# VHH binders against Putative asparagine synthetase [glutamine-hydrolyzing] 2: the designs that were tried, part 21

Target 1, 228 residues: Putative asparagine synthetase [glutamine-hydrolyzing] 2, of Methanocaldococcus jannaschii (q58456r2to229)
Amino acid sequence: CGINGIIRFGKEVIKEEINKMNKAIKHRGPDDEGIFIYNFKNYSIGLGHVRLAILDLSEKGHQPMGYNVDEDKIIYRDDELDRADIIIVYNGEIYNYLELKEKFNLETETGTDTEVILKLYNKLGFDCVKEFNGMWAFCIFDKKKGLIFCSRDRLGVKPFYYYWDGNEFIFSSELKGILAVKEINKKENINKDAVELYFALGFIPSPYSIYKNTFKLEARQNLIFDLD
Short names: E, the ipSAE of ESMFold2; O, the ipSAE of OpenDDE; V2, 0.75 times the mean of E and O plus 0.25 times the DockQ between their complexes.

## First folded at step 15 (VHH; framework vhh_7b18_3)

Design k31 (from k27 with D54G S55G; at its last look DockQ between E and O 0.03; V2 from the best seeds 0.00; counts 0 for: pae O 10.0 > 2, placed apart)
Fold by OpenDDE, look of step 15:
Structure k31 (fold): chain B 228 residues (1-228), chain A 118 residues (1-118)
Amino acid sequence: as target 1 above (228 residues)
Amino acid sequence: QVQLVETGGGLVQPGGSLRLSCAASGFTFSDYAMGWARQVPGKGLEWVSYIISGGETYYQDSVKGRFTISRDNAKSTVYLQMNSLKPEDTAVYYCAKDAWYFEFEDYWGQGTQVTVSS
């Protein structure tokens, strides 16, 4: 699976941008893809997901996944995501999702750990990640609160790359996703420090990437954006 | 160029054991997580096990307690010890590289067939 997203101020996100990102990382999930676009007065959001069928491809596992809090319903169709209060794109596995369901008395309709994440976020807020045992990288858009909440697992098993320049936040499971919509692949944008680290270590450690303004979310790290 | 070669598959009876190997080349093996996935013809790819560069291991619930993933960085090889095999474990098993450092791609091998039947 792979996740993509664009949060932009002052300019609308176009569906085609998310499509490009999804295509760039399609190898991570060739079986299904989803797109969500939301335009507000001061910001625009695009979320994308490419899915790898773990068992059987089911509509219930489609992402982005939405949660309508008032109706207590999961929304897994792209054309209905406007009805959702909370929307997530998620890559990973929460191993203890069943235990969490019981612990917090969550009623679920999809049987997915994704649903558990959504509902537990609704209940516990950002602290929900403290309850998770597993691998994950996700981005939650809380429409009601006007928040973006991104998280990466404690060990940094699932990748999360992002670009931030003060006006635009672009994230992807792979750098290629970002490069698909942001022309940062220029010599002038190379992070020399990151390059030096690569030659020294054989890899680029978090939070750095090969390009400026482009980072790898660190293990155990959360990103919270207030969009209002 | 990244190359992954899976070996060790075969036919076994239920309750039997197999040990899969994946020889990796074309990248700094020790810097990347390695994993196994399996696929039944006509079905999607199913993740089986993962071992990150730090050595932590992860397993799908269906194989927990039965399968063990390990790696030998000196040999650039990842292993999957499969014990107590079940017919449901029948699939083509693929080795995977998951890159989250410098290289930002997933790579898969050609796979090895595992068949569990009486």
Scores: ipSAE 0.008, ipTM 0.240, lowest interface PAE 10.0, mean pLDDT 88
Fold by ESMFold2, look of step 15:
Structure k31 (fold): chain B 228 residues (1-228), chain A 118 residues (1-118)
Amino acid sequence: as target 1 above (228 residues)
Amino acid sequence: QVQLVETGGGLVQPGGSLRLSCAASGFTFSDYAMGWARQVPGKGLEWVSYIISGGETYYQDSVKGRFTISRDNAKSTVYLQMNSLKPEDTAVYYCAKDAWYFEFEDYWGQGTQVTVSS
């Protein structure tokens, strides 16, 4: 599976942009894809997902996935996501999700670990990640709180790259996804310090990437945007 | 479409020299950094040299002082001058457009064989 997203202040996000990002990482999820667009007065959000449907072949595994808190209902159709309060794109596996259902007395309807993430985030906020045993990279858009919550598992197994320049935040499971909508690889954007580190060390250490304003989210790290 | 065509490989004696050329098309050449990587027999790809827009150059330690990367933006061409060649330099050499992550295979040329032997 793969995740993509754009959070932009002052400009809208259009569906074609997210579609380009999904196409760029299609090899990660050839079986299914989804797109969510939310254009608000002060900010705009696009989320994308490509899915390899090994674990759940039903429509209920489709992402982006939404949760309507008042109705206690999961939304997994792109054209119905505007009713969700909390929306996630997620790549990973939460090994203990069934244990967490019982521990927190969660009623679930989809049979997915994705739903458990959403409902536990609703109950515990950012602390939900302390309960997870697994591999993950995800982005949650919380409409009511006006925030974006991104997280990566403790070992950094699932990838999360992002670009941030003060005006837009663009993330993807792979740099190819970001490159589909932002030309970060032109000569003026090469991070010379990262080049020097590669030739000195044989790799580019986190959080650096070869491109300016482009980073890897670290293992065990969360990133939170206040959209207001 | 991006096209990168390497030439100048061949068989050379230890201590000899070769000059590799890479003709680039399908993009605004002067906007991008360029590099050379090599695939050593029985081993994966490794970066050899890299050149950025200001002419800044970088080299793997094992070739530093022996190899020189350069570019001619007017001809859309990247060069690798290889001097004092050693048998360990035997590899297929690939020209690359800003291909720091090996998953970007469409940013690579077809390669040219360099053999340092006898």
Scores: ipSAE 0.061, ipTM 0.580, lowest interface PAE 6.7, mean pLDDT 86
ESMFold2 (binder alone), look of step 15: mean pLDDT 83; pTM 0.847

Design k32 (from k27 with K97R; at its last look DockQ between E and O 0.62; V2 from the best seeds 0.00; counts 0 for: pae E 2.2 > 2)
Fold by OpenDDE, look of step 15:
Structure k32 (fold): chain B 228 residues (1-228), chain A 118 residues (1-118)
Amino acid sequence: as target 1 above (228 residues)
Amino acid sequence: QVQLVETGGGLVQPGGSLRLSCAASGFTFSDYAMGWARQVPGKGLEWVSYIISDSETYYQDSVKGRFTISRDNAKSTVYLQMNSLKPEDTAVYYCARDAWYFEFEDYWGQGTQVTVSS
């Protein structure tokens, strides 16, 4: 699986951009893809997901996944995501999602750990990640609160790259996803320190990437953006 | 369409020299950093050398002092001069346009085999 997204101020995100990102990382999930676009007066959001179906490909596993809080309903169709209050793109596995369901007395309809993430976020807010045992990278758009919440697991198993320049936030499971919509791979945008680190260490350590304004979300790290 | 074509590989004895060339097309060459990576069968890709400009070059420690990367923007070509070659340098060498995501990256050439053996 792979996740993509664009949060932009002052310019609308179009579906084609997310489609390009999804295509760029399609190898991570060739079986299904989803796109969500939300345009507000001050910001625009695009979320994308590509899915790898290991066992079966069902509608209930489709992402982005939405949660309508008032109706207590999961939205798993792209054309209905406008009804959702909370939307997530998620790559990973929460091992203890069933235990969490019981612990917090969550009613679920999809049987997915994704739903548990959504509902537990609604219940506990950002602290929901403290309850998770597993590997994950996800981005949650809380429409009602007007915020973005990104999280990466404690060991950094699932990748999360992001670009941020003060006006545009672009994230992807792979750097290639970002490059699909942002031309940052020119030599003027190379982080020379990162290059030096690579040749010194054999890898680029988090939070750095090879390009300026482009980072790897560190293990156990969360990003929160207030969109208002 | 980005195209990278490597040449110059071959069989050489230890201590010998080779000069690899990579002819690039399909993009504004001067706008991008170029590099050479190599892959041993069964192992992952690793950067060998990277060039942003003539004054900004980087090398893997194992090749420092032996390999020299250079570029000719007028010819849209990047070079790798390999001296004092060792058996450990045996690999397929790939030219890359600033590709730091090795998996499923399409900004690579077809590669050229370098074999260092007595």
Scores: ipSAE 0.602, ipTM 0.849, lowest interface PAE 1.0, mean pLDDT 93
Fold by ESMFold2, look of step 15:
Structure k32 (fold): chain B 228 residues (1-228), chain A 118 residues (1-118)
Amino acid sequence: as target 1 above (228 residues)
Amino acid sequence: QVQLVETGGGLVQPGGSLRLSCAASGFTFSDYAMGWARQVPGKGLEWVSYIISDSETYYQDSVKGRFTISRDNAKSTVYLQMNSLKPEDTAVYYCARDAWYFEFEDYWGQGTQVTVSS
């Protein structure tokens, strides 16, 4: 599976941009893909997902996945996601999701760990990740609160790359996804301090990156945007 | 589609010289930094030299003063002049467009063998 996304504060996100990102990482998920676009006055969001599915229930595992809190309904069809309050794109496996379902008395309909993430986020907010035992990289858009919540598992098993220049946030499971919509590797974007460090040390030490404004979300890190 | 073609490798005695050339196509050459990497048997792949502009060049310590990187944007070509060659310089040398993550195969040439021995 793979995840992609764009958050912009001064320009709309168009579906073709997310489609390009999904195509760039299609090898991660050739069986299914999904796109969500939300252009609001103060910000615009696109989310993308590709997945590999061999189970007959692939429809219920489709992402982006949404949760309508008032109706207590999971939404897994792209054309119905505008009704969701909380939307996720997720790559991973939450090993203890059945235990969490019992512990928090969750009523579920899809049998997926993705649904459990959504419902625990709704109950616990950002602290939901303290309950998870597993591997993950995800992005949650909380429409009601105007928030983006990104997270990576404690060991950093699932990848999460991002570009951030103060005006747009672009993320992907692979750098190829970001490169599909942003030319991060032109010479003007080379961090010369990182080059100097490489030739002095034989590697580029953290927190430096060879490309300006381009980062890897670290193991156990969360990243939160207030969209308002 | 990025293409990088190295030439100029070969067998040379210690103390000799070689000039490597890399012809580039499929991109706006002047927009990108370029470099030379080498794969020494048993040590993996490492950057030898890197050029952003004519005034911004970088060298591994072991080759400073012996190797000179340059570029000709009009010819879309990057060069490595290799002087005072030592047996430890024996490697396959790759021309690369700023692909610091190494898994982006499209940013690398096929390589040219440099062998320094008596």
Scores: ipSAE 0.438, ipTM 0.808, lowest interface PAE 2.2, mean pLDDT 88
ESMFold2 (binder alone), look of step 15: mean pLDDT 82; pTM 0.845

Design k33 (from k27 with F104W; at its last look DockQ between E and O 0.78; V2 from the best seeds 0.00; counts 0 for: pae E 2.4 > 2)
Fold by OpenDDE, look of step 15:
Structure k33 (fold): chain B 228 residues (1-228), chain A 118 residues (1-118)
Amino acid sequence: as target 1 above (228 residues)
Amino acid sequence: QVQLVETGGGLVQPGGSLRLSCAASGFTFSDYAMGWARQVPGKGLEWVSYIISDSETYYQDSVKGRFTISRDNAKSTVYLQMNSLKPEDTAVYYCAKDAWYFEWEDYWGQGTQVTVSS
């Protein structure tokens, strides 16, 4: 699986941008893809997901996945995501999602760990990640609160790259996803310190990437953006 | 479409020299950093040398003092002069546009085999 997204101010995100990102990382999930676009007064959001069906391809596993809090219903169709209060794109596995369901008395309809993430976030907010045992990288758009919440697992197993320049936030499971919509790889945008680190260490350590304004979300790290 | 064509590989004895060339097309060459990576069978790809400009070159420690990367923007070509070659330098050498994700072939050439053996 792979996740993509664009949050920007002052310019609308178009579906084609997310489509390009999804295409760029399609190898991570050739079986299904989803796109969500939301345009508000001062910001625009696009979320994308590509899915790898390991066991079966079910509609209930489609992402982005939405949660309508008032109706207590999961929305897993792209054309209905406008009805959701909380939307997530998620790559990973929450091993203890069944235990969490029981612990917090969550009613579920899809049987997916994604649903558990959504509902637990609604219940516990950002602290929901403290309950998770597993591998994950995800981005949640809380429409009601007007915020973005990104998280990466404690060991940094699932990748999460992001670009941020103060006006535009672009994230992807791979750098290629970002490159699909942002030309960050020209020589003037090379992070020379990152290059030096690579040749010194054999890898580029988090949070750095090879490009300026482009980072790896560190293990156990969360990003929160207030959109208002 | 990005195209990278490596040449100059071959079989040489230890202590010998080779000069690799990479002809690039399909993009504005001067706008991008270029580099050489190599892969030993059974091992992962690793960057050997990287060039942003004539004054900004980087090398793996194992090749420092022996290899020299250079570029000719007018010819859209990047070079790797390899001197004092060692058996451990044996690998397939790939020319790479500035892309730090090895899984995408569109940013790498087909590679050229370098074999250092007595």
Scores: ipSAE 0.822, ipTM 0.934, lowest interface PAE 0.5, mean pLDDT 94
Fold by ESMFold2, look of step 15:
Structure k33 (fold): chain B 228 residues (1-228), chain A 118 residues (1-118)
Amino acid sequence: as target 1 above (228 residues)
Amino acid sequence: QVQLVETGGGLVQPGGSLRLSCAASGFTFSDYAMGWARQVPGKGLEWVSYIISDSETYYQDSVKGRFTISRDNAKSTVYLQMNSLKPEDTAVYYCAKDAWYFEWEDYWGQGTQVTVSS
């Protein structure tokens, strides 16, 4: 599976941009793809997902996946996501999701670990990740709280790259996803200090990449945007 | 669509010289940095040299003073002049468009063999 997204504070996100990002990483998820767009006065969000359907081949595993809190209902069709309060794009596997369903007495309808993430985020907030045993990279958009919550597993198994310049946040499972909508690899965008460090050390120290404003989310790292 | 074609490899005696060329197409050459990497037998892939502009060049320590990277934007070509060659320089040399992550094979040429031996 693969995840993509764009959060902008001064310009709308259009569906074709997310479609380009999904196409760029299609090899990660040839079985299914999905797109969510939300353009609001203060900010605009696009989320994308490509799925390799290993655990659940049905449409109930489709992402982006949404949760309507008041109705206690999971939404897994792109054209219905406007009714969700919380939306996720997720790549990973939560090994203990069945134990967590029992521990927190969760009523579930899809049989997916993705649903368990959404419902535990609703109950526990950001601390939900302390309960997870697994591998993950995800981005949650919480409409009611007006925030974006990104997270990566404690060992950093699932990839999460991002670009941030103060005006837009662009993320993808692979740098190729970011390159589909932002030309980060032109020569004016080379971080020359990172080049010097590579030739001195033999590697580029984390969290940096060779490109300006472009980073890898570290193992165990969470990233939270307040959209207000 | 991006194509990188290396030429100029071959067999040379220690102390000799070779000039590698990389012809690039499928992109606006002058907008991108270029580099050379090599696969040394018994070692992994390593960066040799990198060029952003004619005044912004970088080299690994083992080749400084012996190798010179250059580019000709009008011909969309990057060069590696290799002087005072040593048997340790024996490798397949790859031209790269800007890419520093070895998994980005779409940004790499097919390579040219350089063999330095008596």
Scores: ipSAE 0.406, ipTM 0.790, lowest interface PAE 2.4, mean pLDDT 88
ESMFold2 (binder alone), look of step 15: mean pLDDT 82; pTM 0.841

Design k34 (from k27 with D61K; at its last look DockQ between E and O 0.72; V2 from the best seeds 0.64)
Fold by OpenDDE, look of step 15:
Structure k34 (fold): chain B 228 residues (1-228), chain A 118 residues (1-118)
Amino acid sequence: as target 1 above (228 residues)
Amino acid sequence: QVQLVETGGGLVQPGGSLRLSCAASGFTFSDYAMGWARQVPGKGLEWVSYIISDSETYYQKSVKGRFTISRDNAKSTVYLQMNSLKPEDTAVYYCAKDAWYFEFEDYWGQGTQVTVSS
């Protein structure tokens, strides 16, 4: 699986951009893809997901996944995500999602760990990640609160790259996803410090990437953006 | 479409020299950093040398002082002068564009074999 997204101020995100990102990382999930676009007064959001079907390709596993809080309903279809209060793109596995369901008395309709993430976020907010045992990278758009919440697991198993320049936030499971919509790879945008680190250490340590304004979300790290 | 064609590899004795060339096309060459990576069978790719500009070159520690990377923007070509070659330098050498993590299959060439053996 792979996740993509664009949060932009002052310019609308178009579906084609997310489609390009999804295509760029399609190898991570050739079996299904989803796109969500939301244009608000001051910001625009695009979320994308590509899915790898390991066992069964079900509609219930489609992403982005939405949660309508008032109706307590999960939204599976892209064309209905406008009804959702919380939208997630998620790559990973929450091993203890069933235990969490019981612990927090969550009623679920999909049987997916994704749903548990959504509902637990609704219940606990950002602290929901403290309850998770597993590997994950995800981005949640909380429409009502007007915020973006990104998270990466404690060991950094699932990848999460992002570009941020103060006006545009672009993230992807791979740098290729970001490159699909942003030319971050020209020589003037090379992070020379990162290059030096590589040749010194044999790797580029987090949070740095080879490109300026482009980072790897560190293990156990969360990113929160207030969109208002 | 990005195309990278490596040449100049071959069999040399220890202490010998080779000059690798990479002809690039399909992009504005001067706008991008270039580099050379190598792969030993059974091992992962590793950057050997990287060039942003003439004054901004980087080298793996094991090749410093022996290898020299250069570029000719007019010819859209990047070079790797390899001197004092050692058996441990034996590998397939790939010319690479900015694909630092080698996630971009189209951003590196087919490679050229370098074999250093007595």
Scores: ipSAE 0.789, ipTM 0.919, lowest interface PAE 0.6, mean pLDDT 93
Fold by ESMFold2, look of step 15:
Structure k34 (fold): chain B 228 residues (1-228), chain A 118 residues (1-118)
Amino acid sequence: as target 1 above (228 residues)
Amino acid sequence: QVQLVETGGGLVQPGGSLRLSCAASGFTFSDYAMGWARQVPGKGLEWVSYIISDSETYYQKSVKGRFTISRDNAKSTVYLQMNSLKPEDTAVYYCAKDAWYFEFEDYWGQGTQVTVSS
């Protein structure tokens, strides 16, 4: 599976941008894809997902996945996601999701670990990740609280790359997803100090990166945006 | 889309010279840095040389003073002049459009074999 997203202040996000990102990483999830767009006065959000299913495709596993808290209802159709309070794009496996369902007495309808993430986030907030045993990279948009919550598993198994210049946040499971909508690799965007260090040392030492404003979310790392 | 075609490889004696060329198409050549990497059998890829502009060139220590990278933006071509060749320089040489952390196959050429042997 693969995840993509754009959070932008001042300009809208259009569906074609997320579609380009999904196409760029289609090899990660050839069986299904989804898109969510939310354009608000002061910020705009696009989320994208590509999914791999070996045996068959269940529509209940479709992402982006939403949760309407008051109705206790999961939403897994792109055209109905505007009713959700919390929306996720997620790549991973939560090994203990059935144990968590029992421990927290969760009523579930999809049979997916994705749903368990959403409901435990609603119940525990950011601390939900302390309960998870597994591998993950995800982005949650919490519409009512006006925030974005990104997280990566404790071992860093699932990838999460992002671009941030103070004005827009663009993330993807792979750098080629970011490159589908942002030309981070033109010659003026190369960090010449990093190039010089590579040829002097044989590697680029941390915290240097080869492209300006482009990073990898580290293992165990969470990233939270206040959209207001 | 992006296309990179390397030429100029071959078999050469130690101490000899070769000039590699890479013809590029499918992008605005002058907007991008270009480089040469090499694949030594049984080892990973290593960057040999990199060019941003005529005054911004970079070389691996083992080739500095022997190899010269250059570019002709009018012909959309990057060159690697290789002098004083050693058996250690034997490798497949790849031309690359700025491919540091970017993993599109289209941003690398097919490669040209350079063999330095007596």
Scores: ipSAE 0.448, ipTM 0.819, lowest interface PAE 1.9, mean pLDDT 88
ESMFold2 (binder alone), look of step 15: mean pLDDT 82; pTM 0.846

Design k35 (from k27 with S53D D54S S55G; at its last look DockQ between E and O 0.15; V2 from the best seeds 0.00; counts 0 for: pae O 5.4 > 2, placed apart)
Fold by OpenDDE, look of step 15:
Structure k35 (fold): chain B 228 residues (1-228), chain A 118 residues (1-118)
Amino acid sequence: as target 1 above (228 residues)
Amino acid sequence: QVQLVETGGGLVQPGGSLRLSCAASGFTFSDYAMGWARQVPGKGLEWVSYIIDSGETYYQDSVKGRFTISRDNAKSTVYLQMNSLKPEDTAVYYCAKDAWYFEFEDYWGQGTQVTVSS
């Protein structure tokens, strides 16, 4: 699976941008894809997901996935995501999602760990990640609160790259997802310090990437954006 | 399994030239950036040059104008042409694979010795 997203101010995100990102990382999930676009007064959001069918493909596993809090309903169809209060794109596996369901007395309809993430976030907020055992990278758009919440697992197993220049936030499971919509693949955009680290260590350590303004979310780290 | 095999090292006089090669296997070569680093005994690794998937090249300041990195995707090989060699270029040179377009993992080869001496 792979996740993509764009959050920007002053310019609308169009579906084609998310399509490009999804295409760039399609190899991570060739079996299904989803797109969510939301335009508000002062910001625009696009979320994308590509899915790998390990088991049988189910509509209930489609992402982005939404949660309507008032109706206590999961929304897993793209054309209905406008009804959701909370929307997530998620790559990973929460090992203890069944235990969490029981512990917090969650009613579930899809049987997915994604649903457990959504509902537990609604209940516990950002602290929900403290309850998770597993590997994950996800982005949650809380429409009611007007915020973005991104998280990466404790060991950094699932990748999460992001671009931030003070005006737009672009994230992807792979760097090439970002490159699909942001032309940063230029000499002047190379982070030479990161290159030095790469050759010194054998890898580019988080949070850095090869390009300026482009980062890897560190293990156990969360990103929160207040959009209002 | 990723394998990188460096060749082309040797002993040369100052002002001489060498051409290093790195044969890569075990991954889709064209999708990855490739680079060269070097290490002097007792010192840390320092980057020398790298070439990304688009073909753009980058060089350490100390080798600019003297070294040229290139790649042949058909042969899954990256090259380092080293001209106007200096004694301070003496080091073990390593080939590196950069996998930052995918799940992040990097690989190094065994290295090849370059000695520049009168």
Scores: ipSAE 0.024, ipTM 0.347, lowest interface PAE 5.4, mean pLDDT 89
Fold by ESMFold2, look of step 15:
Structure k35 (fold): chain B 228 residues (1-228), chain A 118 residues (1-118)
Amino acid sequence: as target 1 above (228 residues)
Amino acid sequence: QVQLVETGGGLVQPGGSLRLSCAASGFTFSDYAMGWARQVPGKGLEWVSYIIDSGETYYQDSVKGRFTISRDNAKSTVYLQMNSLKPEDTAVYYCAKDAWYFEFEDYWGQGTQVTVSS
């Protein structure tokens, strides 16, 4: 599976941009894809997902996946996501999700670990990741709190790349997804200090990256945007 | 479609010289940095040299003073002049359009073999 997204200030995200990102990483999930667009006062959000559907109940595993807190309902159809309070795009596997359902007395309807992530985020906030045993990269949009929460598993198994220049945040499971909507690799965007470090050391140490404003979310890292 | 075509490889004795060329097409060549990477037998892929613009060049320590990267934007071509060649320079050499992460399969040439042997 693969995830994509754009959070933009001052300019709307359009569905075609997310379509381009999904197409660029379609090899990760050729069987299914989803898109969510949300426009608000000062910001616009697009989320995308591509999925390999291998289970008979695959429609309930469709992403982006939403949770309406007041109604206690999961939403997994793109045209119904406006009803959701919390929306996720996620690539990974939470090995202990059944144990977490029991531990936190979660009432679930989809049989997915994705639903467990959503409901534990609602209960525990950012600390939900302390409970997870697994591999993951995800982005949660919390509409009511006006924030974006991104996270990567402790070992960094699932990839998460992002671009941030103060005006827009663009993320993808692969750098190809970002390149579909932003030309990050032109020579003017090369960080010359990072190039020097690579040839001196044999690698580019954190926090440096080869492209200006372009990063890999590290293992164990979370990233939070306050949209208000 | 991006195309990168390497030429100039071959068999050479230790201490000899070769000049690799990479003809590029399908993109605005002058907008991008270019590089040479190599696949040494039994080892992984490694960057050898990188050029952003004329005069902005970078080299792996093991080739400094022996190799020179250059580019001709009018011909859309990048070069690697390889002097004082050693057996450990034996590899397939790839031209790359700014392919630092090795995730961009469309940004690599097909490679040219360089063999340094007595």
Scores: ipSAE 0.463, ipTM 0.823, lowest interface PAE 2.1, mean pLDDT 88
ESMFold2 (binder alone), look of step 15: mean pLDDT 83; pTM 0.847

